# Ledger of designs, part 26: VHH binders against Rho GTPase-activating protein gacQ (gacQ)

Target 1, 189 residues: Rho GTPase-activating protein gacQ (gacQ), of Dictyostelium discoideum (Social amoeba) (q54sl6r67to255)
Amino acid sequence: GSLPFLFEEELPTILVQTIDYLQLFGLQTPGIFRENGSLASIQSYRSLYDNDKPVNFPPHEAHVVASLLKAYLRELKVPLCTFEHYDMFIACESIADEKVKVELLKKVIAHLPPFNRKVMKYIFSFLQKVVENSNVNKMTPDALSIVFLPTILRPQANTDLEILQFTVEDSKSTKTLMSSILLNYDEIF
Key: E = the ipSAE of ESMFold2; O = the ipSAE of OpenDDE; V2 = 0.75 times the mean of E and O plus 0.25 times the DockQ between their complexes.

## First folded at step 20 (VHH; framework vhh_8ghr_2)

Design v6 (from n5 with A34S; at its last look DockQ between E and O 0.62; V2 from the best seeds 0.00; counts 0 for: pae E 2.6 > 2)
Fold by ESMFold2, look of step 20:
Structure v6 (fold): chain B 189 residues (1-189), chain A 126 residues (1-126)
Amino acid sequence: as target 1 above (189 residues)
Amino acid sequence: EVQLVESGGGLVQPGGSLRLSCAASGFNIEDSYSIHWVRRAPGKGEELVARIYPYSGSTYYADSVKGRFTISADISKNTAYLQMNSLRVEDTAVYYCARGYDEIYGDSTYSLFDHWGQGTLVTVSS
């Protein structure tokens, strides 16, 4: 589909609305971000956002809203972590010393475009709350890394199939990257 | 370290039943992964048969098996099961157990897997 660029000064409406909803209704939902909502519901909301129509989420749609947030991030024309920094993020995962890895992640994130860094800070602040509730929602930092990191970090590709193929390949190579960011949020941001 | 071992395949007549087992080791099936059953028939691609998230009990079934197959998990034995009833000749395939999750992208659902079992053959023949 048509993907926005993250060069705007304001947070996109879909980001704010989905995250606000999930803070109220999604933090205790088992498998949030892992399990999908109804495809039909997700597509209905996508259509409303794509056509700048008003969106109102009812209270029992946490999986739909989480799926919608992931879809939004995955379909950005340039991923949140950018194509330019992709190899640098991947290289950070190969570092065995956690303190050295976190130090390098901080530097890579600091070099992202300022708006991208602002959006990352916003999203990861929320994701910390998801992790804080992992005893109920079952989404540990490692679990979240598997399902969420591919939405913000991907190599250059032109088809959904190519993107998914890299996701499969990279799941073996990036297992702890996002958890390192989440667990060291204050140092990194 | 992560291992998935299928068992329970064999030869069965149409209308019969089999129960497949997927014994997991190196992780807890109650973790936030899914367990999938995938089959490959001769001359056909892979088909997702059923999926369970054991921690929530959420399940999925392909239309071709709805009402006939039941996926389940026993957390205490770290094992998932596929109960296959009212078997048909077209159910003949190698059945694989896999760990992963489902993801929606665009208008499609994709299954992503990081570990597979060795497969168990199910033959439905008179």
Scores: ipSAE 0.451, ipTM 0.727, lowest interface PAE 2.6, mean pLDDT 87
Fold by OpenDDE, look of step 20:
Structure v6 (fold): chain B 189 residues (1-189), chain A 126 residues (1-126)
Amino acid sequence: as target 1 above (189 residues)
Amino acid sequence: EVQLVESGGGLVQPGGSLRLSCAASGFNIEDSYSIHWVRRAPGKGEELVARIYPYSGSTYYADSVKGRFTISADISKNTAYLQMNSLRVEDTAVYYCARGYDEIYGDSTYSLFDHWGQGTLVTVSS
């Protein structure tokens, strides 16, 4: 029916453009999402997007674009995995039985706002491709749990420093979530 | 198991030189990781000294050590190094190597670490 289309919001331009770029130039880049590009470049692009100006990424800026994507996600007022669901995601990490874990993840993700779920599905589809190229870029699910997952899953914080602190802490406590979601992508989404 | 083991620390006179080594095991330093040297002086907090991405050779130095310290990596030995020249008394610290990556928060870049070595003491004294 037409009902699902009525509630579909378009994906943010920055999300679409950065992921499109990274699919072309980032998948084979060692250390993608681990190494930041030029801070000045990242800030420049951020400013362009903030002002609704057109953005064109030149070749050989995979790290800049990857950092831009992470920064965008991290700086959302409410993370993609909403604060209300944070504890449930963390609880999933503690489940030893993978089947049970996946079922719970499926439920938690299903209870996200529809737009958030859509964005998450979109991002994780891309991350699957990143992992598929881990032989070159060395970005395994475990690596992504450390460097990427905190950008979309974090507790409520008031300052960037607090976010930083949580990022370090969460990297220790969310080791398997990325893998569980990526390996069961079709079941979860 | 991921491990980092520092060596090469010791007592040296001002103006002297030391070379620290960070031997990595349980992972390949070329595999998209960064290696950092971080020092902790007595009564002071941690200070990032230098960083290298071994796969690219990209390096970073703190202003306090620029021109005096050189970070390098030998992929074949899975080891990172810190050549310290023209040492000063204020360089006295426990030096740690750490595996990590850089992250941007706001308008600043931070180094995040997932594994640390045990540290090696460097004492610069006359």
Scores: ipSAE 0.657, ipTM 0.830, lowest interface PAE 0.8, mean pLDDT 92
ESMFold2 (binder alone), look of step 20: mean pLDDT 81; pTM 0.805

## First folded at step 21 (VHH; framework vhh_8ghr_2)

Design w1 (from v1 with L112I; at its last look DockQ between E and O 0.81; V2 from the best seeds 0.70)
Fold by OpenDDE, look of step 21:
Structure w1 (fold): chain B 189 residues (1-189), chain A 126 residues (1-126)
Amino acid sequence: as target 1 above (189 residues)
Amino acid sequence: EVQLVESGGGLVQPGGSLRLSCAASGFNFEDSYAIHWVRRAPGKGEELVARIYPYSGSTYYADSVKGRFTISADISKNTAYLQMNSLRVEDTAVYYCARGYDEIYGDSTYSIFDHWGQGTLVTVSS
């Protein structure tokens, strides 16, 4: 099932299964992570995971599965990049020197909880493959900064509407973070 | 620079038709962005009218305009359209086109916009 907190040593089943599916069927899908799938389908799968029921994704549901993955990450009580480290990530965006920026990102990520860092490493390994196919799926690092990064990096909020507001604001201020992390993946992780 | 320019607004009688255009520049409709039509009536808040992902043709309509309005896009012209038929007095508003995408929060879908047009006024009156 979905976990509100990342306290387990093993990767969540929903994370592994959605990413495995997207690696097979999502990498060549135009608009992946930008276009949503059916809300009803997403909610159906969420219910299955919440009740620890087996889930089998049929072919041609890349948008549903991608949206499911984002929803799962977004709904974590504490985001993957944690509230504690939010300001530090944002501060990295304002650094003009790329080398200095990458060094600071490396430090910030190294200070995340060990399991959060493990999950982040796992997700970003997959996102590298997404970017490698950007000619087809249109998911450049800049695009992912807009449509994906807010799912794992956000300030403290009490409601979904507040999260939405922060997403809109942060999309303007975190344009380069995804690129910096992806292009320096081996150094950072 | 990204720009959106609306046109086609005007005065029309109830039951009449109008076709709005949204000419986009600074980005390509082949990209994965969505184009939204949003309207603001006098004294009211913003209402999402329709949305299209030009590259796929995926569309969304508000219940208030279903069966009357049709959103479309011409990739070759980088232009989106809103065909409005059977217009009603309550359709009177400034109509904006906006670039963005839809996102799911909880059990609801929300629109996230990064660029807006200047708007075009549609007045439906006898």
Scores: ipSAE 0.738, ipTM 0.871, lowest interface PAE 0.7, mean pLDDT 93
Fold by ESMFold2, look of step 21:
Structure w1 (fold): chain B 189 residues (1-189), chain A 126 residues (1-126)
Amino acid sequence: as target 1 above (189 residues)
Amino acid sequence: EVQLVESGGGLVQPGGSLRLSCAASGFNFEDSYAIHWVRRAPGKGEELVARIYPYSGSTYYADSVKGRFTISADISKNTAYLQMNSLRVEDTAVYYCARGYDEIYGDSTYSIFDHWGQGTLVTVSS
């Protein structure tokens, strides 16, 4: 009968626009994702996205755009890795045998909701390019595990300050997940 | 292992100057980490004084010291500096060098530190 309904989810506009920008203008930026852009600029762009207004990023805004991407991911009501799978991701970190760790990571990521897995695949493809340019931008997998991983992997929290506190605690114990996922991207995704 | 060693503290009269040094080992200033100066006055909590990302050169200063203090770094010596001019009695504190980064959560910027130096005492008194 009627036209079949398509239920495909598209990648969020803010995710695509920020990553497109950073692929063009951010890969050579020293400290990308570690250094912040202007807080005023970040908040202005957040307001535009929150009100569904058009956003165009001017030149030389890599730190602002990177900060905005992190804020978007950090402020999702349910983190990309979900609260349900948090303990499983943490358990992967404690596995000493890299082959076993990667096999478990593949299983945990495959168990995520399909849309979350799609977004993770997209983000980690981009992060590989960041790491490939680490000789200039200085953002190794270890650096990203500190500043980026907490935006997608966190336990249940109710305030920005509480999220920050868990971020600090988790960075002490989740130092290899980024490297394992990035170096084994094709097997995992 | 990452280490930070402060030096250059001492006794100075109001209006005077001091330069603090923070010698780093176990990592290179070419990395993307920030170096912070944090002070703790007697009976008070910690106050971020200044921060530099040595590789990019980006700096930040607390309002209480802006215009009087200058943070800098010498990448070849792996050393950060805090030039303190026009010192006031309220600048009296133990000054710590700390490695980390700044992060924005909500409408606020927070400093996150993963390594600290031992501190150096600055006393401003006549």
Scores: ipSAE 0.579, ipTM 0.811, lowest interface PAE 1.8, mean pLDDT 88
ESMFold2 (binder alone), look of step 21: mean pLDDT 82; pTM 0.819

Design w2 (from w1 with N28T; at its last look DockQ between E and O 0.68; V2 from the best seeds 0.00; counts 0 for: pae E 2.002 > 2)
Fold by ESMFold2, look of step 21:
Structure w2 (fold): chain B 189 residues (1-189), chain A 126 residues (1-126)
Amino acid sequence: as target 1 above (189 residues)
Amino acid sequence: EVQLVESGGGLVQPGGSLRLSCAASGFTFEDSYAIHWVRRAPGKGEELVARIYPYSGSTYYADSVKGRFTISADISKNTAYLQMNSLRVEDTAVYYCARGYDEIYGDSTYSIFDHWGQGTLVTVSS
């Protein structure tokens, strides 16, 4: 008879589709995640996803797709790292001993809701590939800490301007946090 | 140590031209950072004038300067330029070179800076 149950990805469609695209077309793109794509294009694709319409990205839109991924993460009502764990992540940055910092990061990430941890593992696995290509794409772990970390880690705020204000102030406090996670991925996840 | 040094400001009559330079040290324009020109007019806040990503050549201009100003970069000299033509009295300002990047929040674009130059004064007056 019938086919057995299939193992399926529980990950959001937009997350999988943008990361699949970027693994094919974005790893060699200079300034990926730092340079934005067209705002109009980003908003157009966002509308398609909001209306459950099919999305097909053309081969030459890596900046648009990277911007779309960042926008998706930034606009979650609760950020991926959650509001309740925000202070714990910030506290990890102040730890000078890298080994101790990594041990605490592992614990904080293990206490995230299971789905959030699954998504983080997926995203950071991809970001490792971005870093592995940094000699071409120019996106080092420190560069990603600046441009990508604010999409997943933020304090509670009521407006985009408030979020930007906190992000700018907190960027001094979170310079290497993402780098520590990326360079110690196997230990943390 | 990252430094940005502006030059080329001065006094010019309306309709005239100036070229500003931003010489960078402590990093290379082959990096993924953007270079911005930001101005502050007397009694006013900051206005983004133009931005370039030197590695890709991608540019942006404020509506107030489109068609009159041109931003460019010379990677071999590690220097960015702002060619300002058809200058008007309202272009009078201190012009700063800044390193950083642009980011989209909602329906708006914001510029984020990590290093600033000291500024160069442009005065447009007869």
Scores: ipSAE 0.519, ipTM 0.766, lowest interface PAE 2.0, mean pLDDT 87
Fold by OpenDDE, look of step 21:
Structure w2 (fold): chain B 189 residues (1-189), chain A 126 residues (1-126)
Amino acid sequence: as target 1 above (189 residues)
Amino acid sequence: EVQLVESGGGLVQPGGSLRLSCAASGFTFEDSYAIHWVRRAPGKGEELVARIYPYSGSTYYADSVKGRFTISADISKNTAYLQMNSLRVEDTAVYYCARGYDEIYGDSTYSIFDHWGQGTLVTVSS
């Protein structure tokens, strides 16, 4: 199938349904976004969405649904935080003064395409709830910087293997960005 | 500081058994990381052997070791193990334990690692 684009006025159905499910069944799941579900199940759901067929998630598939969400975001032709703004996000990581960092993040996010910013706001609202339950699910802001942030922030790449390589490298260079955005959500969005 | 220390390697005859240990420090097995065993044979690249999520007990095995190797974890000791039975000459390699997680890219699953042990040598020879 063709890679998805973020050009519509409404939030994608897959995004809304996966996040709705995870808010009900994923927040208290240890290792959410770190442990993958069944690849076969993920591919099955992907196929359903690609063919505009109705999807109903059964209970106790939080890992499958979380992986589905990440896969969807990762496979966007242009990442949520866009290639154009990648260097600016990375530059924010090296800023020692938190106030200056947050101001720059606010500026960078404000310059994203309007729909991208809308989707990002929607996702990060959900991620706040994930972090609120970190005592159980073990997904701290730092953990999310490693396992989730690379799905929405990456440099230009031509292959999945290149994306993987960047994911490994970025995990070392973007340790504080997730925390800075989540802790200053109301100011940034 | 995160550290992984392998032990248990050595020389064994074909058909023999060996048990490797990976002692972890600087983090707990309850933190939802996966522990992987990866081996590197002389002149060959890295091969994922097995993986476990200690908190859930979820395991993965490479086809080459299924039915012969068993990965386990003791949360109370913060230590992972690799029980290797029915060893073959082709199992000869340096075995590493690594902390990380698995990620799906396209139609494949890949392992992402952030810390490695120093490795332990396993030699299977008659």
Scores: ipSAE 0.659, ipTM 0.836, lowest interface PAE 0.8, mean pLDDT 93
ESMFold2 (binder alone), look of step 21: mean pLDDT 82; pTM 0.817

Design w3 (from w1 with H115Y; at its last look DockQ between E and O 0.74; V2 from the best seeds 0.00; counts 0 for: pae E 2.4 > 2)
Fold by OpenDDE, look of step 21:
Structure w3 (fold): chain B 189 residues (1-189), chain A 126 residues (1-126)
Amino acid sequence: as target 1 above (189 residues)
Amino acid sequence: EVQLVESGGGLVQPGGSLRLSCAASGFNFEDSYAIHWVRRAPGKGEELVARIYPYSGSTYYADSVKGRFTISADISKNTAYLQMNSLRVEDTAVYYCARGYDEIYGDSTYSIFDYWGQGTLVTVSS
């Protein structure tokens, strides 16, 4: 099921199954992670996972599954990149020297909780494949900074509306972080 | 630089029609962004009117305009349109086009925008 906190030793089932599906059916989908699927379908799958029911995704539901993945990550009580480390990630964005930026990112990510770092490594390995297909799906690192990064990196908030507000503000100021992490994946992780 | 420019606003009588245009530059409609029409009536907040993903043709309409308004996009011209028929006095507002995408938070869908046009005034009056 969906976990409010990342305290387990194994990767959550929803994370593994959605990413496995998207690797097969989502990499060549234009607008993946930008265009939402059916809200009703997303809610149905959420309900199944919340009740520990088996889930089988049919073909041609890449947008639904991508939205499901984002929703899961966004709904974590503490975001993947944690509230504690938020300011440090934002500070990395303002660093002009790429080498210095990457060194600081490496340090910040290394200080994440071990399971958070494991999950982040797993997700970013998948996102590399997404970017490799950007000629078709249009998901460049900059695009992912806008539509995906806010799901795992956000300041502390009390409501979904506040989260939305932060998403709008941060999307304008964190355009290079995704690129820096993806292009230096092996060094950082 | 990304820029959106609205045109086509004006004064029209109730029951009349009007066609708005949103000319985009600095990005391509093929880049998977959504184009939204948002209106702001005097003394009221912003209301999402319609949205289109130009590359797929996927559209959304507010209940208040369903059956009367049609959103479309011409990829070759990098321009979006809002055909407004059967206009009502309550449709009076400044209409903005905005680039962005829709996002799900909880059980609701929200629009996230990064660029806006200057707006065009639509006045429906007898």
Scores: ipSAE 0.684, ipTM 0.849, lowest interface PAE 0.8, mean pLDDT 92
Fold by ESMFold2, look of step 21:
Structure w3 (fold): chain B 189 residues (1-189), chain A 126 residues (1-126)
Amino acid sequence: as target 1 above (189 residues)
Amino acid sequence: EVQLVESGGGLVQPGGSLRLSCAASGFNFEDSYAIHWVRRAPGKGEELVARIYPYSGSTYYADSVKGRFTISADISKNTAYLQMNSLRVEDTAVYYCARGYDEIYGDSTYSIFDYWGQGTLVTVSS
């Protein structure tokens, strides 16, 4: 009920607004999170949020809103999974036994800062709905691991190009993390 | 195993046409990947020519080829095509088919490729 609000920080407005929009308009959109919206539109919305201006998303903007959510996550000074826990997440990928991998993932996620864990829980609940609609939207856990996971899990880097280069190299070391978390959501969160 | 095999290159005079094909195996065009045509002219770097997401039909063309080239895909044949019309000498290049996707970071769009074909040579010369 109302008692948890006294002990927890509220979710960021941009996170709630983009996910609410995508739950209504994005679940059936082919290539959601993989195809980009207009760069100009994305930058315009970023500017509005940065200046604390009201944001109203018009209909039929699912690609723009999905791109905006990814941009928000990617541009956090410290990624959602944190730099401190990066190596532990990467190590989970090398575990062949799925039950052991899930147990370790649960522990790593439980040790994230409480707010980060809360945001991850919120995002992955939504991503489950994306995967549930993958027959139409074509976004499987594997597809999301390629385009979404890098927005929340990355090593320290100095440039956007360097980050993209690590994303390509590290995607080979994070192939099953997204799937393991999504398929075991209730156990992990 | 993902493979991309280009065909259809050759020698053509200016103003002529060619159709390039990219036959894919190891994945289905209904997957959410893009197919790109990238060219490398002699002594030059790589240039993205066109891109299609076959499942949605979304396309992109470089300014240098707009109105002259058409990218398309046949999902049932798992094959992408580049119809090249009104060819010019500057279109001379090795043309590669590449699988991947486009991503926005900061103020720029980047194309990310995980698999490449062997290339097919297009020569436009009198």
Scores: ipSAE 0.456, ipTM 0.737, lowest interface PAE 2.4, mean pLDDT 86
ESMFold2 (binder alone), look of step 21: mean pLDDT 82; pTM 0.816

Design w4 (from w1 with D31S; at its last read DockQ between E and O 0.80; V2 from the best seeds 0.78)
Fold by OpenDDE, last read:
Structure w4 (fold): chain B 189 residues (1-189), chain A 126 residues (1-126)
Amino acid sequence: as target 1 above (189 residues)
Amino acid sequence: EVQLVESGGGLVQPGGSLRLSCAASGFNFESSYAIHWVRRAPGKGEELVARIYPYSGSTYYADSVKGRFTISADISKNTAYLQMNSLRVEDTAVYYCARGYDEIYGDSTYSIFDHWGQGTLVTVSS
């Protein structure tokens, strides 16, 4: 889909196309974002996007496309939620009062670069749909906190191994952030 | 609380068979989690043996056990299994059941675990 509010910069094609595809073919796929697609396929599609080649996904590659989306986000030099804001997001996790947490999340997200905020809003709108279909696709907010949130929220790292380590650690420290953002989407964005 | 309990280990001769069980509690196999079998041989590091996503039946096998081992899951019993056939001396190890999932980082796939069982010893000896 497309966002109703447009900034000067358009959303990346890979982001739009993968999410559009997943809205059609991924929402009812058990284990979406949990199970990996073929690495070879992911790399092939990534290569096409990197070379500005047209990409057409067949209807049976939901796991590949989901993995492609995750890989794209994970491989950003600066994560979507930025290194600068990482600690603030983590601080939100420790807040027991949901209203206070949501208010702080709103502030933190509002301070993201405008483009990042736009992308995040776009992604989380999609993730709401994913969660709505969690009875089939198994992607509860908690599940997404584990398998998706680390792709957009991570501390500074120099290697994939470090990223992996942070992913494991963050999964323990960011248990409620995904849920809080998704459940309060309209207030936050 | 999430718990995993392995059973079925023992002493077998080369060429023999064993069936390991992993009884899970504190979470549902209908969730998105995978169950992994990981083994640790004496003096060696951990080796991923097999993995299954119970809800979909998607499986993975290490090359060392492919064709000999079969991983399965019974959602109704919340239990995973590892059928081990044609056992070899080199299969001797403590076998652990672990909850987690596989993830791609760069050009590699990694297994991420959040809970482990206590392990069950499998000894293959003449």
Scores: ipSAE 0.869, ipTM 0.934, lowest interface PAE 0.5, mean pLDDT 93
Fold by ESMFold2, look of step 21:
Structure w4 (fold): chain B 189 residues (1-189), chain A 126 residues (1-126)
Amino acid sequence: as target 1 above (189 residues)
Amino acid sequence: EVQLVESGGGLVQPGGSLRLSCAASGFNFESSYAIHWVRRAPGKGEELVARIYPYSGSTYYADSVKGRFTISADISKNTAYLQMNSLRVEDTAVYYCARGYDEIYGDSTYSIFDHWGQGTLVTVSS
């Protein structure tokens, strides 16, 4: 169940539960969203959600829960930003004038399916709190853009290896789309 | 401008020790970046040796070096270290310091690098 294939009136359970946990236990965690939790734990929780089993996160698992949220978004069959709008988002990245870039980003996001926009608003509202705590967690808008943007924006790919290749190719460049959205949240949403 | 400068390489006999240093500039270790030591032996390509997130202190070691090598960082000096004990001929390589982070894709963990040092040669021979 990717978001574009379902017309849900409420936010997905995994999204709400992971974000609720991270708001309570993850905002002060050094490197949240950049450092990984245990791969085995992440896959175990993913399996529980995939089979609609109850999930209760024990204390001290902020890295696992953050990794799980990223995995959920990355594994959607159609990414949150959709394949259809990929080129438009990428075009925004190349705009030097921040005011023009933000105006275009607002328009591109407004053209997303309404449920996708609702989910983006929810996620980015939370990520603003992560940035607000960057003096402790060290996750600046730019750091989040590097590690989080690939989970919601990607081109069509045939294999996990192709997805990895796109991410590795980004390692030598700074991606700023997400930081522009985070810093201009009220104008965009 | 981000720069990473390795030092401390050299010629050493099997069983000996060396300490490598990686002096960083253009960013602070009081950040979420990881520092990796990667080596390239003749004919073998790149191998991740060890990784530290200096701010949190989290570390990783390749199985080939566990118990023999120790990665560390000094935030005040903005410098990472690789203490290499019980060296073997097979440890002969150019050792690079690299900045980046580790990420999970599918069922595996991968290291992603955005800056590299120029490397320092470690030769282990009789």
Scores: ipSAE 0.710, ipTM 0.874, lowest interface PAE 1.2, mean pLDDT 88
ESMFold2 (binder alone), look of step 21: mean pLDDT 83; pTM 0.823
OpenDDE, look of step 21: ipSAE 0.683; ipTM 0.850
ESMFold2, look of step 23: ipSAE 0.671; ipTM 0.856
ESMFold2 (binder alone), look of step 23: mean pLDDT 82; pTM 0.815
OpenDDE, look of step 23: ipSAE 0.726; ipTM 0.865
ESMFold2, fold request of step 25: ipSAE 0.678, 0.651, 0.672; ipTM 0.864, 0.849, 0.861
ESMFold2 (binder alone), fold request of step 25: mean pLDDT 82, 82, 82; pTM 0.818, 0.816, 0.818
OpenDDE, fold request of step 25: ipSAE 0.868, 0.860, 0.862; ipTM 0.932, 0.930, 0.930
ESMFold2, last read: ipSAE 0.675, 0.674, 0.554; ipTM 0.866, 0.864, 0.801
ESMFold2 (binder alone), last read: mean pLDDT 82, 83, 82; pTM 0.816, 0.827, 0.817
OpenDDE, last read: ipSAE 0.863, 0.869; ipTM 0.930, 0.933

